# Designs tried in a protein design chat: miniprotein binders against a9bab2. Part 2

Target 1, 221 residues: a9bab2
Amino acid sequence: MRQRLTVSESKAIFHKEFPFVVPAVYRRLVDELIVELNLLKNQERFVADGVFAIGLTSIFLDFTKGYKPENQKGILLEAICKCTGFSASNLEQIALEAKKLANGLNTNEIKSLITDNNRDEKESTYKLINKNNHYSRIIAIGIYKLVDMQSNGFNKEEATENSYLDLVNNFGYTKERVEKDVNLYKSSLDKIEKALELIEMNIKDEKRRNKERVSRTKPGQ

## First folded at step 12 (miniprotein)

Design y5
Fold by ESMFold2, fold request of step 14:
Structure y5 (fold): chain B 221 residues (1-221), chain A 120 residues (1-120)
Amino acid sequence: as target 1 above (221 residues)
Amino acid sequence: SDEELYQRAESLKESGQFDQARDIFSRVVQRYPDHAKAWRELGRTLQEMGDYQRAVDSFRQAISMNPEDVDAYKRMAESLRRMGQYYEAIEMYWRALEINPDDEQIYRALEEAYRLYYEE
């Protein structure tokens, strides 16, 4: 039986592993991942699979696109994982292997890969999804990214962005649940991108005013 | 006076006479709709009575006037959770954590809300 960490205990570990200031715009991302990862770790039978690993790493990369300084981004992911009992490097490797397995497959081929009992001996098939894992939004994003949207932008036509739904029942979840959580993810990502744009606008306006003030005080002007 | 009505409702709430407290707090907010504390206490009274929808509506009024009212967010989230509105409860708990980031009881409630949300 695993020892269960409280969120408070995980946050204490996080601050030891990440001894830098987390910018305010990213604080909810960090805290929400810690809460959700603790919830998953408290499941008796949770095993990090390819869909989970893709989901977690994709969420992190999408939400931290503008994170500064850049060299702290990897340390941030490592701290989030470690404080909740996961290994960032292991998860990144699992995600890479899962993407390689699914590379070039269509939806029917992925369905065949995960449901075919005659192929139970394939070790990589068992790593794609652990059917004993309870559902989470991280898994929903993993399905979204894996089957139809691994390298695609968010401005694609609805048909290409929603084709992941054709496979959802084969992962043991409902289309309605996964679609709801993917849409909430997209909304949250739009909100943080807009917040970052406003922060950048305020910085640029302040720099322009400073340059105008300095140019008025130059000797010989 | 209106201050005497408010104090009487508070005393009734503390003594467990929730029906009477609700009636008096309702009169206070009808006459003084900008009374943030009265809206919050009406919401708390309704919550004790199990009237979660009206509690949420009252807490929303209190929050609109004082967006830093941690207790109103926490209690609104609890009422939303009791009604099975788990996503909305999660969002209110996060707003409470923006104000009080180290509140362990909010994190425990948040974990439970996520669990219920995923089991829905």
Scores: ipSAE 0.636, ipTM 0.825, lowest interface PAE 1.4, mean pLDDT 82
Fold by ESMFold2, fold request of step 14:
Structure y5 (fold): chain B 221 residues (1-221), chain A 120 residues (1-120)
Amino acid sequence: as target 1 above (221 residues)
Amino acid sequence: SDEELYQRAESLKESGQFDQARDIFSRVVQRYPDHAKAWRELGRTLQEMGDYQRAVDSFRQAISMNPEDVDAYKRMAESLRRMGQYYEAIEMYWRALEINPDDEQIYRALEEAYRLYYEE
């Protein structure tokens, strides 16, 4: 991270590292991540922590669920990270370790982990949260996903749609800001899912019409 | 004539007489609500006067008639930013990038808008 790049320079690197066509439905996701990651790179003393890593990898996976071909998703994430001065493999490892630390914990146990995790002696290289990091919506989604991951380890009454807000003060952010960004994220995700559903329906309709056309041209069928 | 009124308002704007330019542009768009350029110039004049809400309203009218007007999207976003409506500004900058996808000035404005949004 010796040099700070403009968005245009980062996009040039991205196209070199990802020499495939990005489908139109994903172009804003890619460009928006590049802008936001460049913003973070331009901040002095930004340190990727567990919450950030969970947030970034979760955003990418959620928005690329329908991405074809499937085998290009890893290359896409790597290119987005590399062109902005991050390592996708390092971030994925940080996210995995943070998920293991939080797995099966309730909100109070995560609060305790956050309080203890802020001391340097406890965590060698990867902290769950670095209090010096400036807020971003990526962090907001990381907080949201920490609680969302608990739904498989606890009953539904303990993990509501807004349970992640109980943690917000422990991260030093306002509930209003985090809730706003999570709700915008959910809305954007719903829009992508609807767009992909419509694309799939159009493909099925064309295949059905093509089969009917072929069947009408076949003798004896 | 209508063209003489428009040209007079432009001259007044360029000479810094924004109140008079605003009044004339307002008359033009009230009489000719389909005049996309007059809506855009009214918005620009209101921006210079610091009336960002009315500037946004004027740019929205210009955009409704010419949805490919990159400058109107960019200026609408700037006015929204000045009012502290950073998320809405970000959305207008992305609209401008749909039309002109490699505009470095817009990407620089986006970075600033995200920064302000997160500092809010």
Scores: ipSAE 0.622, ipTM 0.809, lowest interface PAE 1.4, mean pLDDT 83
Fold by ESMFold2, fold request of step 14:
Structure y5 (fold): chain B 221 residues (1-221), chain A 120 residues (1-120)
Amino acid sequence: as target 1 above (221 residues)
Amino acid sequence: SDEELYQRAESLKESGQFDQARDIFSRVVQRYPDHAKAWRELGRTLQEMGDYQRAVDSFRQAISMNPEDVDAYKRMAESLRRMGQYYEAIEMYWRALEINPDDEQIYRALEEAYRLYYEE
């Protein structure tokens, strides 16, 4: 097993793999993911399973909705994953597989997908949806999104905003822990959405002021 | 004067007489509630005494007067962590990184705070 990277070492790799400026509004997202992924890589009970992969990819996509230029978003996710010892393409594939398994299922059917794993054993048969994975907010969001996917498809009328809490004990976590992290996630999304709206308004104001300045400049001849 | 009281309290703190230093710093901030340096030193004294809640309250006052005091954010975060308030500690470490973005010690402290937070 290779020696674990420090956050500073991971950030050095990140800047090599992402040789662009990260806009200030996204800097905490990027740095926080690097810290969290470095931590999780080192945890004995951690498995990069389907619920984790759904959580990570959902967090990234939700928080980067306004990211420009858009063609850099994929490179950004790849750099975050690579600098912490993960593969973005592998995680995206695992997330897709877990979504396919859960697609159109109600909450009780999703419970049957949760594999009852021994905490010390990590086998290929436990890749997608595991009980007792090392807890993180990324897992909490993965659980939330798994049920949100249910409401987006099959059984739309049955699902509620808080239906994900019915699954939490089946994953081996407490409802209070997961609910806190989901609520913090929702609050953080609201904050970045408002920050992006302000940025767009300031860009429009700057373009208007620049157009007014240019129009006051005398044409040549 | 408050300057003479402040210097006396600093000397007492440096000599390890924390309860005397605390009492004098407390009088200074009561008389001069906008004295950022005295609030920070009161917080440091309380932290040495293990009174983490009052340390946090004092650092919060110092920060309200001087929002760029990286040391106050870091010490507030450390006191919050010792009290088991890991999410709040994480937020204070991120505030410190907004001011000093490449501090490896803060990143190591963040990683530890996330570990404790997830195990909570």
Scores: ipSAE 0.671, ipTM 0.835, lowest interface PAE 1.3, mean pLDDT 85
Fold by OpenDDE base, fold request of step 14:
Structure y5 (fold): chain B 221 residues (1-221), chain A 120 residues (1-120)
Amino acid sequence: as target 1 above (221 residues)
Amino acid sequence: SDEELYQRAESLKESGQFDQARDIFSRVVQRYPDHAKAWRELGRTLQEMGDYQRAVDSFRQAISMNPEDVDAYKRMAESLRRMGQYYEAIEMYWRALEINPDDEQIYRALEEAYRLYYEE
């Protein structure tokens, strides 16, 4: 029985797997994912399905859009997954499969694919979208992103900004709960984007001031 | 002296005489509204009494005066959790961890708050 890791133990593994400095603006994201993934791994009704994988990968992608250097992002996700007992490569594959499935289906067809977590292993497609999975903000965001992906596909059904709420009851959750967590996600993303813009402006201003200082110290030849 | 009153209230709190401690701490913060420690200890006393809402209000005052008060954030989070305000509790635990990132006890409490938040 793999002994349940504490958050501190998971963080220690993370630092071994990610031998780089995490910028201050991204530390909260990393820590939140470690805590949540560590918690979910130990829940009996949790399944790392396609909706979960879409949620996790989307959260990571959206919140690391400004991360530099870019080549560390893959290592960062791998470290977060590994320290909590997940495989980043497997989750990315599952997310891709779920995205492909969703791009070809309308909302009603997706509703029909929602299956209980206990259904037998035989039909691979039914494992990607599960009903009554252990709830988390990651699942909520997964549902949101799943529907958003449909709207970008050939079926330009007039996906209203709230079209994802039509699937929530089929998943076994309340609309109010999912909507709250999705709105919190959007708000948090906006805050990080604003913070990154301010950081970039400050860096540009500092570089300008340094150039001006150097130009003044050059003796007039 | 004001210090003697504070120490008396602290002693009463430690002895489990929460009603008397509350009354003295309340007098101290009324007289000295900028006394951050008195606000925190009032909050702790109220928390022990099960008056979680007033405890939260007292901890907010303490934090406004001392933004690095890890104990105030932690206890505020605990009080919020007791009131079923799990999201707000989670945020207060994270604020505590921003100051003290190696506190395993806060992580355990935070995980429990997340568990409760996701079971609602």
Scores: ipSAE 0.780, ipTM 0.891, lowest interface PAE 0.6, mean pLDDT 89
Fold by OpenDDE base, look of step 12:
Structure y5 (fold): chain B 221 residues (1-221), chain A 120 residues (1-120)
Amino acid sequence: as target 1 above (221 residues)
Amino acid sequence: SDEELYQRAESLKESGQFDQARDIFSRVVQRYPDHAKAWRELGRTLQEMGDYQRAVDSFRQAISMNPEDVDAYKRMAESLRRMGQYYEAIEMYWRALEINPDDEQIYRALEEAYRLYYEE
């Protein structure tokens, strides 16, 4: 049994795998993911399935939209996954497979894809969508994003903003719990977006001020 | 002197005489509402007594006066956890970690709070 890593040990591995400075605005995201992934890795009823993978990759993508340089984002996700005993590439693949499986399906058809994780069945087929997976906000976001992705497809059945809630009971969770975590996610995302906008404005203002200063200090030839 | 009263309350707290310590700290913070340390120690005393709601209120006052009080955040989080307010506890632990990012004890407590939050 791999000895459970402490958060500090995971963070130490993270710093080895990500030899760049994480901007201050993203530090909490990174730390939250490390803590949650480290916790989940050690839960007996946890399966890193398609819903989880969609949740994780979506959280990462949404919260790192403003991350510069862009080429470090892949390395960052890899480092977060590796330091917690996950594989970013595997999770991305699983997420893609789950998306493909759900592609073009309505909410009722997606319900049919939700299957119980029978621990005993050595079923060789990795179940992408599991019922009664260990709950986390990552799973909640995964459920939300799974349905949200379908709404953007051609079959505009009126996926209402809350269509994902119709699946929650099929996953074995309460609507109130999932809705709470999804709403918290949305609120947090909005806060980061606003913070990034402010940072960008400040940078532009500083650049303008610096240009003005340089223009004034040019000695008149 | 007010300092003597504070010291007496601290001594009472350390000796496990929490009721008496509470009463004295309460008097101190009523008389000196800006005494951040007294609010924190009142909170701690209340926490030991199992009065977690009043502890949280006291820690909130301490934090309002000293936003970098890691101990107050940690104790507030612990009290919130004891009341089953896991989300709020998690947020307080994160606030503490923003100040002290290398505190392994807080991370352990935070993980436990997450565990409890996800088991509800």
Scores: ipSAE 0.778, ipTM 0.890, lowest interface PAE 0.6, mean pLDDT 89

Design y5
Fold by OpenDDE base, look of step 13:
Structure y5 (fold): chain B 221 residues (1-221), chain A 120 residues (1-120)
Amino acid sequence: as target 1 above (221 residues)
Amino acid sequence: SDEELYQRAESLKESGQFDQARDIFSRVVQRYPDHAKAWRELGRTLQEMGDYQRAVDSFRQAISMNPEDVDAYKRMAESLRRMGQYYEAIEMYWRALEINPDDEQIYRALEEAYRLYYEE
């Protein structure tokens, strides 16, 4: 059994796999993912299934929307996964498969896809959507995103903002817990978006001021 | 002198006489509400006594006066965890790590807080 990596050891691997400077605004995201992934990797009841993969990839995508340069995002996700014993490419593939499986299905049809791990049947078939997976905010966000992605395809009218809550019990979790973590996610996302907007405004203002200074210092020919 | 009172309280705390230390630190912070170190030591004393709520309040005061007090954040988080306030504990550990990003002990405590948060 590979000795459980400490967070410090995972971070050391991360820095080897990502030889770029992480901007300050994204450091917490990276550190949070490293801590959570490292924790989950060591949980016996944890399965990196389709819901998890959707959650993780969605979190990463949403929180790195303003990340520059864009070509580093793939490397960044790979480094986060690798340092915690995951494969980014595998998780992306699993997320895609889960999305395809759920595509065009209503909430009731999605319920039928949720499979209990306790069924004695042969361990060999990788289940994309598991009941009673080890809970994390990543799973909560995965459930949320799974439903949100579907509502965009069907009649917009019936998909209430809280439609994902109808699936929560089928996954084996409490609505209150999942809702709390989803709301915290939304709040955190809003905060980072506002921070990024402020940073962009400040940069534009500085550039304008610098242009004005340069224009004033040019001696009138 | 106020300094003598503070030193006496520290000595009492180190000797395990937490009740007496608490009382003296309480007097110090009442007289000198801007004494960040006294608030932290009061919090620490209260934490040792198992009075986690009052400890949190004291650490909050210490942090308000010294926003870079890593120890206050860490101890506040520990006290919050002891009260079952895992989310708040997690946030305080992250704040501590913003100041000291290489603190392995904080990461261990943070992982445990996450574990507890997800087992609820």
Scores: ipSAE 0.779, ipTM 0.891, lowest interface PAE 0.6, mean pLDDT 89
Fold by ESMFold2, look of step 13:
Structure y5 (fold): chain B 221 residues (1-221), chain A 120 residues (1-120)
Amino acid sequence: as target 1 above (221 residues)
Amino acid sequence: SDEELYQRAESLKESGQFDQARDIFSRVVQRYPDHAKAWRELGRTLQEMGDYQRAVDSFRQAISMNPEDVDAYKRMAESLRRMGQYYEAIEMYWRALEINPDDEQIYRALEEAYRLYYEE
């Protein structure tokens, strides 16, 4: 029998692999990814394929756009992956391969990339884009971003905010479930953007008050 | 007096007489809608009775008056989970973790809630 890491054990590994302070605004992102990745690691239907990899790397990049210092972002993702039994470099490579495969394809052409994957426990090889993977919001975002990748290619004008829904049934999910999770994702991005804006406004106010205090104590030389 | 009504309801709840406790706590919060403790205890009583929707409504009132009540968030999340509202339960667990970041019980509950949410 294979033993699983608890969230507590994963967080202990995380702190060893990321020996820096995580700003408060990002703590939920980090902890939520650790929880979700621990869950997915122990699901028999789960495959860390190209759609999952696109979803995970996109979520991370979108939510950490404002992260300082910038050079710690790679270390942060590596720590999140390692503490839950994933490899950030493997996932980034798989995401790049899936993006290259789908680049410039319309939604109908992307449907032909979606394959069934019959997995024997003895074999660990998976197809790059799988039907009926264990559902998660990470997969939902992967599907969404896969079509967003297409919209940046030669078919950009045809893609809309909801074009990804045309693929959802081909992946074996319901449109309602995936749309709900994509909308929640967008709402979460709006919330972190507003939180970062508020933090910046408070820094401005404190900087202004400090300048006023210095100028009042030093009216002349 | 209002304090005597509250204490009687709390004693009834502790003795397992949930119907009577619910009726008295309901009267207390109707008369004193700012009574955070009474809303929380009403929610706990309703939760024991399996009335999860009214429990959630009561915990929401308690939270609006005391937004750092970790127990109210945890119990609200439990009631939401029992009603099959898994995403909402997950959000309440995360709010509890914002207050108390290393609660092992909440992380175990989160993992279960995510599992149920994704199987929905």
Scores: ipSAE 0.614, ipTM 0.808, lowest interface PAE 1.5, mean pLDDT 85
Fold by OpenDDE base, fold request of step 14:
Structure y5 (fold): chain B 221 residues (1-221), chain A 120 residues (1-120)
Amino acid sequence: as target 1 above (221 residues)
Amino acid sequence: SDEELYQRAESLKESGQFDQARDIFSRVVQRYPDHAKAWRELGRTLQEMGDYQRAVDSFRQAISMNPEDVDAYKRMAESLRRMGQYYEAIEMYWRALEINPDDEQIYRALEEAYRLYYEE
């Protein structure tokens, strides 16, 4: 029985797999993902399905906008997944498959798919979309993003900002819970974006000041 | 002396005489509202008594005066968790970890808070 890793042990593995300094603005994201993934890995009713994979990859993508250097982002995700017993490559593939499936289905067809998948619960076969998966904010974001991805395809006209809530009950969750976590996600994302903008402004200002200083110290040719 | 009153309250708290300790700490913080340690210890006393809401309020005062008080954040989170306020508890544990990022006990408590938050 693989002894459940502590968060500290997972972090130690993370630092081994990611031999770079995580910028301060992204440290909380990394730590939160490590804690949550470590927890979820040990839940009996947890399945790393397509909804989960979409949620995780979307969270990572959205919150690492502006991460520099860009080439470390893949290594970062891999390290987060590996230290918690997941495979980044597998999750990315599963997410892609789920996105493809969702792009081909309307909301009602997704509802039907979720319902039908419940009938076949006896089959040990991996399902891309599961009902009553162990809840997390990652799943909530997965549902949100799944519907958002559909709206970019066929049904542009019917997609309201809250269309994802129509699927929540079919997944076995409450609308209030999912909505709360999605709203918290949006709010957190806005905060990070604002923080990054401020950082960029400060860097630009510093560069300008340095250029001005250097120009003043160069003797007039 | 004020220090003697504080020490008496600490001794009472340590001996499990929480009611008496609470009363003395309350007098101390009333007289000295800027006494961060007294607010924290009042919070701890109230927490032991199961008065979690008043404990949280006391810890909030302690934190406002000492933003680096890891113990106050941790205990505030514990009290919030006891009241079923799991999201707020999670946030306070994260605040504690921002100050002390290697505290395994806080991570364990945090994981439990997440578990409870996701099972509701």
Scores: ipSAE 0.779, ipTM 0.890, lowest interface PAE 0.6, mean pLDDT 89

## First folded at step 17 (miniprotein)

Design b3
Fold by ESMFold2, look of step 18:
Structure b3 (fold): chain B 221 residues (1-221), chain A 120 residues (1-120)
Amino acid sequence: as target 1 above (221 residues)
Amino acid sequence: SDEELYQRAESLKESGQFDQAIDKFSRVVQRYPDHAKAWRELGRTLQEMGDYQRAVDAFRQAISMNPEDVDAYKRMAESLRRMGQYYEAIEMYWRALEIDPDDEQIYRALEEAYRLYYEE
């Protein structure tokens, strides 16, 4: 039986590995990733493969775009991974390898990369893209991002925003589940982007009001 | 007075007369719609009877009046979970954690809610 850390125990390790204050706007991202990674770590069917790694690293990068100071972002991801028994550097390498395999492929060609994670064929080595992995919304985002990269490249297939749904059944999931999780991701990302823009706008407005307050009335008024 | 009406409803609840307690708590919140404790206890009593939708509605009222009521968020999340509304339950647990960030009970409930959400 693998050791299962409680969220409380993982958070204690996290604070040791990340001895800085996490700004309020990012606290839920951090805590939610810790909860989800703890759940996944001890699932027998779970494999930290290329789709999962793409999903995790994409979620982190997208939600931390405004993170200050910038030089703490790598330390933050490393702490999140370490406190839940994962390696950030390993996951980043796996994501890179999976992106290289999928580079320039259309949706039908990506289907050929999806392999069965049958127990008898599952040695200590991992598979980059697995069928029937233990589902998580992180994997849903990995599937979405894998196809989204295709639509931003110079490939010949006419990809649409929803082309990733054509792959979902090949992974062993339902389109309804994955679509729901992708839409929730997009909504959450929009919310944090708007929150960061509002924070920046309020800082600019306060600076303008302070300059206006200290300005003198013009002569002759 | 609202205190007399409230205490009568509480007494009925403590004696296990949940249907009568619900009726009395409902009268309290009709007459005193800003009575946050009565909304929360109405929600608790409805939850005991398995009326999770009405429990959620009552807890939402309690939260609107006291947004720092961690227990109301937790109980609302429990009712949502019992109705199979797992994403909404998860959201209420996270709102409770904004107030009390280290509550181990909430994290255990979150783990269960995520598990159920992914099994859906």
Scores: ipSAE 0.562, ipTM 0.792, lowest interface PAE 1.8, mean pLDDT 84
Fold by OpenDDE base, look of step 17:
Structure b3 (fold): chain B 221 residues (1-221), chain A 120 residues (1-120)
Amino acid sequence: as target 1 above (221 residues)
Amino acid sequence: SDEELYQRAESLKESGQFDQAIDKFSRVVQRYPDHAKAWRELGRTLQEMGDYQRAVDAFRQAISMNPEDVDAYKRMAESLRRMGQYYEAIEMYWRALEIDPDDEQIYRALEEAYRLYYEE
């Protein structure tokens, strides 16, 4: 049995795999993902399936929209995954496959894709959408994003903001729990977006002030 | 004096006389509401008695007086966890880690809080 890594050990690996400074605004995101992924890796009923992969990649993408330099984001995700015993490339592939599978399907059709993870089925076929997977906010967000992606393609009118809740019971979870975690996700995202806006404003103001200072120090020829 | 009253409260706590200690600490914080240490020790005493709600309230006051009190955050988180308030406990552990990012004990407690949160 692979010895469970401590969070400190995972963080040490992370710093080796990501030799760049994580901006302060993103540190909590990174640390939260490391803690949660490290925990989930050791849960017996946890499967890194398509819904999970969609959730994880979506969380990462949504919270790193303002990350600079942009070319480090891929390395960052890879480092987070690697330090917790996951593969970013595999998760991205699984997420893509799950998205493709659900593409163009209505909520009822998506329900039909949710299958029980029968441990006994040695079926070599990786099930992309599992019922009764170990719950996490990542799964909750995965469910949310899975449905949200479908609503963008079809008539906006029928996709209520809470359409994802119709699938929650089919996944084996309570609506209240999933809704809570999704709402917390949305709230957290809003907070980061506001923080980033403030940072950008401050940078612009500083640049302006610097330009003004430089212009004043140039002797009027 | 406030210090004498505080010391008596500490002595009572150390001797396991928690009810009396709580009474004395309460008097200290009523008279001196900015006494961060008294709030923290009141919280600890309440926590030891299993009065987690009142402990949380006391730790909140301690933190308001000293926002860098890592121990108060940890104990508040533990008290919240004991009450089944796992999300709030998680947030308090993260606050503690913002101050002390190398505290492995907090990470262990945090992982446990997440486990409990996800099993709820």
Scores: ipSAE 0.767, ipTM 0.885, lowest interface PAE 0.7, mean pLDDT 89

